# Designs tried in a protein design chat: VHH binders against o75319. Part 21

Target 1, 181 residues: o75319
Amino acid sequence: GNHIPERWKDYLPVGQRMPGTRFIAFKVPLQKSFEKKLAPEECFSPLDLFNKIREQNEELGLIIDLTYTQRYYKPEDLPETVPYLKIFTVGHQVPDDETIFKFKHAVNGFLKENKDNDKLIGVHCTHGLNRTGYLICRYLIDVEGVRPDDAIELFNRCRGHCLERQNYIEDLQNGPIRKNW
Short names: E, the ipSAE of ESMFold2; O, the ipSAE of OpenDDE; V2, 0.75 times the mean of E and O plus 0.25 times the DockQ between their complexes.

## First folded at step 14 (VHH; framework vhh_4orz_3)

Design y3 (at its last look DockQ between E and O 0.02; V2 from the best seeds 0.00; counts 0 for: pae E 7.9 > 2, placed apart)
Fold by OpenDDE, look of step 14:
Structure y3 (fold): chain B 181 residues (1-181), chain A 120 residues (1-120)
Amino acid sequence: as target 1 above (181 residues)
Amino acid sequence: EVQLVESGGGLVQAGGSLRLFCAASGFTFSDYDMAWLRQAPGKRREWVALIWSGGDTDYADSVKDRFTISRDNAKNTVSLQMNSLKPEDTAIYFCAREYWDSDFGAFDYWGQGTQVTVSS
């Protein structure tokens, strides 16, 4: 169905840019049809996303959608100037190597093509926390050589919420480095 | 011209049931999500039930498990079965067509409404 995701209201709609990176995390925006079930202050549409990003004096250059559904919003709800990439990512379990690779490849491609600007990579899952946080941290750890604890701390601080799933945290801290190609 | 005509309202005792109907015309009915709204005296219009073009349904918490929305695309009709009615359900009920281009209140057309009165 088209219900408001559980606990969706509990999370900040948009985090802060992660210093030293091009990443920003947010919860899934909901298309207009969901607004009837939300208080005005709870609404967070694709349009609201861009407004909030603008309020931070930032600009999105890519959106990576990690949700495992397409019911929340349509790519057509986004500005045509901002590429949209869907990476279906199953919740609760650590993303597989293929998913991790897809994410890394997308990020690297973006960075290669956007060296001349400071546009952000917006990443979201349902809550913009666990799957989102894991893949961002995985990238920072595997590709940028960031210490796992530093990556996690940075993400948590910038998102305004902490990674919740122990299996994600454990994999980031103690799991193997995944191949970058 | 888009037209929505509600019917089926009336006076009923608490615990009773009513079935509302809406006849739609002037647009490709099967392409649109439809809803029932209601407005009680002195209160804001509120969303009650929604049925997507694909048939999925959703309900306000206040009417969940008591009300059932359905549609017949062949007849261009939307219905609202209301069971276990309460005095607080007293309101004018509107059939509404949903559209996605507005901020809040995502309905562009509705009928004149039908009065539902639930007595204690």
Scores: ipSAE 0.021, ipTM 0.249, lowest interface PAE 7.1, mean pLDDT 91
Fold by ESMFold2, look of step 14:
Structure y3 (fold): chain B 181 residues (1-181), chain A 120 residues (1-120)
Amino acid sequence: as target 1 above (181 residues)
Amino acid sequence: EVQLVESGGGLVQAGGSLRLFCAASGFTFSDYDMAWLRQAPGKRREWVALIWSGGDTDYADSVKDRFTISRDNAKNTVSLQMNSLKPEDTAIYFCAREYWDSDFGAFDYWGQGTQVTVSS
């Protein structure tokens, strides 16, 4: 009994690369054991993720998994050449400063190590929307100096779905600036 | 109505053991992942242990090898065996149901909690 995450079928599997950044957002891929509950056209496995990225003429250089659970797929289901990082993130609350710091640190490390290529950072939570969008936007605002409304608009357009959690949106628009690394 | 009722809390001396129970009702228990979380005074709620619907488990580093989560799908219960208790384990412990839609968090229902106090 692996249960498909609620509303997971309602979201586009993979967004588009966010122009001017190294980010691409997607919903959580589901390992083969979940496919018993899915029509063939609904499947989105780790392999499907990489095929869809390749179809966009892009390449992943890091996957940041924001889920609070370890059920959906195992790191072994990913190509061995792609680094994987899990940052446990609770979904109901604006991420705390420690979580934001871990995310910023991971992104900054990736950009330093990958300055000579154009590989992407793939970021996902369960739906690739609220937690994912918050942390990407927080990075763009705090580290890259992007205006909150511009960061949110860019994420929404490239993900293909709008951020839904009002507490996240309010914190991005009106909350305190967090110090960078 | 979804209900989760914790029991088994109390006062225990450091190094001792305690077993918590959670009775679940109002949903198809076997379909859901379940967890124990805890909240110490003045601290944020933190996860402690998770048990998948299929029986796999995971633990926070601070309790690994000391705590054991288990479930009984026939009785709709989740248990937490807590051994080698330390004063820092003092908290209100909550049984929680995993929230499958991560946009709203990992847990959507939890009980009233049961107090565990570990004396030095």
Scores: ipSAE 0.012, ipTM 0.277, lowest interface PAE 7.9, mean pLDDT 86
ESMFold2 (binder alone), look of step 14: mean pLDDT 83; pTM 0.839

Design y4 (at its last look DockQ between E and O 0.17; V2 from the best seeds 0.00; counts 0 for: pae E 5.8 > 2, placed apart)
Fold by OpenDDE, look of step 14:
Structure y4 (fold): chain B 181 residues (1-181), chain A 119 residues (1-119)
Amino acid sequence: as target 1 above (181 residues)
Amino acid sequence: EVQLVESGGGLVQAGGSLRLFCAASGFTFSDYDMAWLRQAPGKRREWVALIWSGGDTDYADSVKDRFTISRDNAKNTVSLQMNSLKPEDTAIYFCAAEYWDSDFGYDYWGQGTQVTVSS
């Protein structure tokens, strides 16, 4: 149903663009049906997402939804001009190679098609933190050659919250590089 | 009513062992991934171990090869065998449950059990 995710209210709705990248992370926006369970200042809808992005003088060019459900909002709630990609990602497990590849492929495809603009790749899971952070960092590490600690620090700083799950952090720091194609 | 009740904590000397237990009730235990987390004084809560509903396990590097998580679905319990304990393992240990097919994070928490490792 319309159950508010645990701890969802505790996280900043939208992070900052990660310098040197096209990534921005945010927590899952909730459709109107959730508003009755939220204080006005707690509400964060798809519309609010785009408003907040605009307030940062940015523009979303792609949304990657990593949540493992479809109950939070509908793709139809998004502007038609912004592609939406769903990658079902299990909550607390290190994403498998297929998931990682899907993410990387999507990012690379976007970058290839959007060389002439500065639109952002918006990535979110439930809290826009753990799964989101892992996959963004995984991309930076595997594809861009960023040092793991630097990637993690950059993400944490820009998201305004730190990755919480140790298995993600350890995999990023010490785990194997995943194939890029 | 949903409950997670930890037990087995206490004082132990460095190099010693403890076994923590968590008894669950009020939900379909077999459908939940179970985790142990810990919080030391003045530190953030950190993940220690996880056992999925399917039985797979994962550990923080700091406890690998020393700690073992297991579950008994018939008894609705999850346990943490802690060997070769170190002073840095001193913390309140929490049991947590997460529905395997949910996107909500940990759904339920225990109140925690104190583990103190003396040097």
Scores: ipSAE 0.220, ipTM 0.608, lowest interface PAE 1.8, mean pLDDT 93
Fold by ESMFold2, look of step 14:
Structure y4 (fold): chain B 181 residues (1-181), chain A 119 residues (1-119)
Amino acid sequence: as target 1 above (181 residues)
Amino acid sequence: EVQLVESGGGLVQAGGSLRLFCAASGFTFSDYDMAWLRQAPGKRREWVALIWSGGDTDYADSVKDRFTISRDNAKNTVSLQMNSLKPEDTAIYFCAAEYWDSDFGYDYWGQGTQVTVSS
C-alpha cells in the first residue's frame, strides 16, 4: 500500500548543507502515486527534491537511501546522472557495525571520486532524521574526529529538526568509537 | 478498526517457560514489523524482540538465547516463546506493530498481558 509514513508531513522536506561537510539530509521523496493522499503543498517527489537542491545552488553527486523498503520511490525515478545507493537500515535499534561500515565506505568512496568537484551526498531515511542523523554523526565522530555533541548540534540545526530517538543519542554520546572504515 | 490482543500471560516459577500470543486484525499484517515490549512497575517500556515482515528477528541482549519471536502471516499472529524465565522478566508484555520502515515508534499497541515470575 501507498500509506503516507506516520509524521512524514511534519518535517521539512530538505535541510541545509552541513557546513564543513559534503552532507545534506532530507526526508524520503514519495513517488507520484502517493500524491492522491497529499495536498499540493505537502507533495515532495524525487523531482521536487532536485528542484529544491538546485534552489540552494547545490548539486547532488550521490543519494544514500537508508530506508528498509522500496515502496516510496524507485531508483529509476532519479536522474541517471546521480548515483544511488541503498543501505537497508533496520529501525528500532542502533545500526549494527556492518551497516555503519557500509555507510562509511560509501562516503569515503564518494569523497575520493569527487575531490575535484563540489557535489553533495544526499542522505535520507523515512523522515531524514533519526537513522539519517545517526549515521551522518557516526561518520563525523569516528572518521572526522568531531565531538559527539558538536556533531549532533550541527545536524539538528542544518536539518531543522532535532534527533528524537534517545537510544541513538546515547550511543553517539557515550557509545564505542567504531574504527571500521 | 485495528486491534492487537495479547494472551498467554500468567504466573510461572523461575526457570520455567511461557508462550505469549498476539492476535492482529484490521490491517495488512504481512506489511508490518511486529515487536514485543515490556514494562515493569516504575520502569520505562523496553524493547524485547522484533520480527519484521520478511521474517528476520532481533532481540534485546537481556533475553537473547532465552526468548524466540515468531509470526504466522496466515493466522495474523505473533508469538513469544519465553524460556529460562527469571524474576527480572516480570512485567506487562505488549505486542506492537509498525509499518515497514517507520522511524517514530509503533503504529498500533495491544493492551498487554501480565507475566509474573516467582522464585
Scores: ipSAE 0.016, ipTM 0.301, lowest interface PAE 5.8, mean pLDDT 88
ESMFold2 (binder alone), look of step 14: mean pLDDT 86; pTM 0.859

Design y5 (at its last look DockQ between E and O 0.82; V2 from the best seeds 0.00; counts 0 for: pae E 3.7 > 2)
Fold by OpenDDE, look of step 14:
Structure y5 (fold): chain B 181 residues (1-181), chain A 118 residues (1-118)
Amino acid sequence: as target 1 above (181 residues)
Amino acid sequence: EVQLVESGGGLVQAGGSLRLFCAASGFTFDDYDMAWLRQAPGKRREWVALIWSEGDTDYADSVKDRFTISRDNAKNTVSLQMNSLKPEDTAIYFCAREYWDSDFGDYWGQGTQVTVSS
């Protein structure tokens, strides 16, 4: 199960912190078993993730993994000091209310418990783009009251890649607000 | 070339059973997560059952406890045992490779028709 996801190499490993938020998006880090299939400069491990975050003078306080597989890395590959949350999120389709709620709840919980610091919520799916972007934007729109286009633009700019799924974009722009409770 | 060929579909009465098969070729089968999808008339394609390369499985709520997905890596096949079939299970069923975890690389076969009569 250590084949490289399609187009994984095409995306920046780590985005930038989204100004005004605690979010940072990145593509899925790959455990050591994947390295044999990658050029050295293409490697992006859990360790590399943390190094890159530090290079930005940031610190991760939570990782939310949205992938719908367990083959990429193990929670044990992460520092024990950083909580890891798995939210199995199906691709292609707009996340359901339960998934959205789980994400929002996790974010809100983190923010409540981390008011005294500036640690980031790291969010990733496989490419750290569509599912990741949707849920982050959904949160900003539904919880923070951000205008949909502003949320999308902010995410795209900070991630370094634009949301690609039209159904996600349309739902964010024109879809109903999802319940926060 | 990646190929997925579904078989085993047909007409069955409500409460009946079917077993679908998928023959895979053109890739290292045991490295990939596989799934069954279905699409009913006028509805969106939805995933039904997943089996990871590691062997774990997951099911849509609508088919839990009724459907069972399995794989045979030696034969490059995926199967779907469907029990207690309902009319709402009527759809074209597709065998798919990693459809649910990526926005890219959508691979599925031509599908096999499953019709459940009342």
Scores: ipSAE 0.547, ipTM 0.806, lowest interface PAE 1.0, mean pLDDT 94
Fold by ESMFold2, look of step 14:
Structure y5 (fold): chain B 181 residues (1-181), chain A 118 residues (1-118)
Amino acid sequence: as target 1 above (181 residues)
Amino acid sequence: EVQLVESGGGLVQAGGSLRLFCAASGFTFDDYDMAWLRQAPGKRREWVALIWSEGDTDYADSVKDRFTISRDNAKNTVSLQMNSLKPEDTAIYFCAREYWDSDFGDYWGQGTQVTVSS
């Protein structure tokens, strides 16, 4: 199936680098087969992603794909020099502790391996908003000690869209610190 | 209007089998990933099995090797064969369209009750 995800067109393709972090968020890029259903200005392919990152004078060093499907693009559509990690993350529900742990482990591993460069971690789900924002904020809160409201504000501003799901927002604000190990 | 209608639930003894069916309408069925979810009393809804539009499948660890999801694009149906049933499988089972990979809206049916006694 190459149908365009619901409301996908309504979101900015790529956000801005989140200051003080190595994160940048974006919506899922769509491979060429989807372009028949898109106006030229609506297209956002894997190639378009890298062009937009380069336009910001940035470079991706890891892509974390949070989607729970394989239909949007193939990892082979990405430059072979950029590591790709799939973390299957169910939507509509606060991610479970195993998913949160996998995300934290991937980020910590990246930071250790990339301490001598300034490459970014690109994170996306389908819209680059709710699951993406939750896991980035959960990392900032649990690992970096950022206040929940400050993490949420930073993400919203840099993504260009606000987190929408109240259960995610409530868990970030009022839920316990999750174990990092 | 998107409609998903589950059937095939019932009461079964532990170790038994059931086959669930989901009839889909109101959308181009072949283009969508489909799933079975379940919800036991007092627990949150969880995914059970997924089948992508291209035919690949995935399963929750708790049902792997016991449950099989399949689809019939000619009839717009999704099926779940459940073997070696355990009391822990007791739940309302829901058929869903892209529930797990959507940030917007929930598309699932009314559900069908599966009760496993032992």
Scores: ipSAE 0.241, ipTM 0.552, lowest interface PAE 3.7, mean pLDDT 89
ESMFold2 (binder alone), look of step 14: mean pLDDT 82; pTM 0.837

Design y6 (at its last look DockQ between E and O 0.02; V2 from the best seeds 0.00; counts 0 for: pae O 8.6 > 2, grease 24.8 > 24.2, placed apart)
Fold by ESMFold2, look of step 14:
Structure y6 (fold): chain B 181 residues (1-181), chain A 118 residues (1-118)
Amino acid sequence: as target 1 above (181 residues)
Amino acid sequence: EVQLVESGGGLVQAGGSLRLFCAASGFTFSDYDMAWLRQAPGKRREWVALIWSGGYTDYADSVKDRFTISRDNAKNTVSLQMNSLKPEDTAIYFCAAEYWDSDFGDYWGQGTQVTVSS
């Protein structure tokens, strides 16, 4: 199980904080066992994640892991004790309503408990792009009332890569508002 | 070249059992998470069962406690034991490599038909 995810090397490890939100997106960090297959400059470990967040003068208060596998890293590999939530999210298809609800519930809970600090919610899937972008944008649209195109533009700019899957983009732009509770 | 070949489908009476098999080649099988998906007529393809490279399994609620996924890394096979079959289980069943967590490069077979008569 130590194969490098397809196209994982093609993506910037960590994006920038999305202004006006508490979100930052990144690709999945890979535990030490994957490093045999990576050049030193390609490595992006759980430790590297936290160092890069610190370099941006930010702090993670929650990690939401959208991958539907446990082979990339274990929560125990995180260099700091931070809240960690796995939401198993299927790729290729628009996340179902239960997955969307779980994501919204987690974000709303974090914002309530962290109203007196400025810690960030780190969100990742495998590449930190399609599933991650979809759920962040779905939250901004449904909960914060952001226009679909504005949410997508903000995510793309701050992640440093554009959402790629057309079915996700179509659902965000033209699909129904989802129930928030 | 990656190949996934499903077998074991057929016609079965409600309440019966079937066992599906998937033979994999063209990749290091033990490194990949494997899944069974299904597509009923007029429906979108949905996941059924997942087995991670490390052995963890998970199931859709509709098949929980009736279906069992397993893998044999020595033979490069994954199988799905389906018990207590219902007409609603009628579908084409597909074996997939990393489908569940893949954003790119999907690998799945051509499928095997399962028909459950009432």
Scores: ipSAE 0.168, ipTM 0.525, lowest interface PAE 3.6, mean pLDDT 89
Fold by OpenDDE, look of step 14:
Structure y6 (fold): chain B 181 residues (1-181), chain A 118 residues (1-118)
Amino acid sequence: as target 1 above (181 residues)
Amino acid sequence: EVQLVESGGGLVQAGGSLRLFCAASGFTFSDYDMAWLRQAPGKRREWVALIWSGGYTDYADSVKDRFTISRDNAKNTVSLQMNSLKPEDTAIYFCAAEYWDSDFGDYWGQGTQVTVSS
């Protein structure tokens, strides 16, 4: 149905580009049907997403959707020029190795194909925080060799909210490196 | 035929209270999310309060802690208790229904005028 996700309104719609990376995180945009259940200032549609990105003088080159549903918006709501990738990611638990691999593969593929531009990889789950933050940080740690605490701090600062789930944080800080491509 | 009929609007002084009612008919009331929306002159219609079929309630920030939405499934009614009213609350208030599992189940009333004087 058209139920607003719990606590969705509590999070900033769009974060900032993570310096030194091509990542930007945001909460899930909601299609028009959800607007009936939102105050005007609470609305955040796919169109609003792109407007906010433009306001930051950035451009999206890829959207990675980590939500475990397709209820929130349709890929058709996005510009045709921006590829959309769905990686169904279960909430509240540390993503499995397959999910991590899929994410890393998608990011690496994008970077390989987009060396000639500065377009961003937009990543979101429901709140654009925990699943999103974990996978971005996992990538930075495993692929880019960033210190876990540095990756987490960078993500938190840029997203405007801190990772909340201790199992994610613990895994990032003390967990093993996951298999790369 | 689906009908939503609002009542309870009127003129009230700032700081006062009103209780709006909406009587619904023509659909399975208990399966629908109910909402109050309002539209002030020259402004967009805005969401005020929601009560879902499961009983969950939510409010716009502008009315939170002042307004209370409730429903009576036995009577097919939804109510909006409005306390501590402000001039900014002046608007036509609409009752709306939406089937929680459908994008096409929207019904609206004709609205009731609420005027809050300073």
Scores: ipSAE 0.013, ipTM 0.246, lowest interface PAE 8.6, mean pLDDT 91
ESMFold2 (binder alone), look of step 14: mean pLDDT 82; pTM 0.822

## First folded at step 15 (VHH; framework vhh_4orz_3)

Design g1 (at its last look DockQ between E and O 0.80; V2 from the best seeds 0.00; counts 0 for: pae E 4.3 > 2)
Fold by ESMFold2, look of step 15:
Structure g1 (fold): chain B 181 residues (1-181), chain A 120 residues (1-120)
Amino acid sequence: as target 1 above (181 residues)
Amino acid sequence: EVQLVESGGGLVQAGGSLRLFCAASGFTFSDYDMAWLRQAPGKRREWVALIWSGGDTDYADSVKDRFTISRDNAKNTVSLQMNSLKPEDTAIYFCAKYWDSDFGWSFDSWGQGTQVTVSS
């Protein structure tokens, strides 16, 4: 009996690896209990996520779940070999500085621990677009010095959908550099 | 048909405590995130506490450290323990199903609520 998140069907399940980074973005996978109202081609489970990543010849080394809920799947639905991190991120508003710091800390930790492999950080919110795109771009801007417009364009191209929320876009383009520590 | 029935309200002195209860039916309760909302006279309903299906919780700043939300999936209930009550906590309290999304938070409340009145 779970309801499908609004507009979830409108988004491609998984994007492409963002060149020059370790990121890949996707919409939230849904556990089997959600599938009763989905056509087979609409299903996107945790297993489907890993199959699609493998089809791209990639491997996940970390999943960062940005949803402000625990409804969609359980960490036990994921392979034991892939670390999972929940960062509760409030939607529709620019993430606060504490949330941004937690994301940066997680990414920096992953990069240090995985410097000798090519595994990816998978990042998702509900739709894999607005909260996800904001935090990935914020990291690229603040930590790696990427120009805001270049970070946004890269994310949009690789996700296959453009960032939608203007307050996120405006904060990325015009906001101050956020603290990294 | 979804039903949420609140109870446990009443009159208390400032500094006192109350525990509210919500009985849920008509949906798979353990799969849903739940919330308590309140509505003071002349004000818009506001959320005060959230509890996710996995058991983690969050609180509005105005009630942090004073209110505790909990759930009992075996009994299909959600509860709100309210301590150190203040006159500004006076309101009708509603329980609700909670939805998170990039488009905003949504709350589905169905009951008549339960009145909490805090006197000085």
Scores: ipSAE 0.166, ipTM 0.550, lowest interface PAE 4.3, mean pLDDT 89
Fold by OpenDDE, look of step 15:
Structure g1 (fold): chain B 181 residues (1-181), chain A 120 residues (1-120)
Amino acid sequence: as target 1 above (181 residues)
Amino acid sequence: EVQLVESGGGLVQAGGSLRLFCAASGFTFSDYDMAWLRQAPGKRREWVALIWSGGDTDYADSVKDRFTISRDNAKNTVSLQMNSLKPEDTAIYFCAKYWDSDFGWSFDSWGQGTQVTVSS
């Protein structure tokens, strides 16, 4: 399918590494079939993702795909050397405890296995903003003990865009800590 | 022009089964996620089942383990097998295209729907 997600063009393709973490957020790369509806400068493919990461002198060690679809790109479009994890995450709801746990578990697993390198955990949803930001912040808050406002500010600054969904922000700021196991 | 035509609805007793069908045209069917929605009288339209372009599925909690969504890309059809039907399943059922978004559900292009009535 070549229907470009609404507002997808409005967001920076790739954010910056979050200082003190292994996280980097980006919007969903789109497979070639979408390029027909995009200007060349608007295109952002899986290949473009890796090129942009390299331009930042970084390397991806894991991609966590939070989109609630399978149509944007295929895992086969990614280098075989970079693991791909799909966590289907609804875009308009605060992720449930199971989703949060899956995300935390994946991150913790990666960190345990990658202590000897500085590879990044790339996280994306469609826009790489709300779902992505929520789960990253949720991790920082619940696991790393970061203050909610600090986590949100850090994410927003590094992503180059601010979380927009109030329910996500409210849950991060005032919601309960979620189980880490 | 995108067209979705639902069929298969009817009257059934509680505990019974129905199979709904949707015929799609006007777009590359295999590239899109498809969903079934339903709307009961006086209630909001709600999503019931989703099948992604990759073939995986998801269901609303209210229908999980009772309903099964499937698709046939060769025929441009999506189906909903409904088992163990309950009176609360009574609604007009719609077939829709789905888009993922950070900002909520995005459904479009549903047809006139098909009436499902489950009697006590």
Scores: ipSAE 0.716, ipTM 0.872, lowest interface PAE 0.7, mean pLDDT 94
ESMFold2 (binder alone), look of step 15: mean pLDDT 81; pTM 0.812

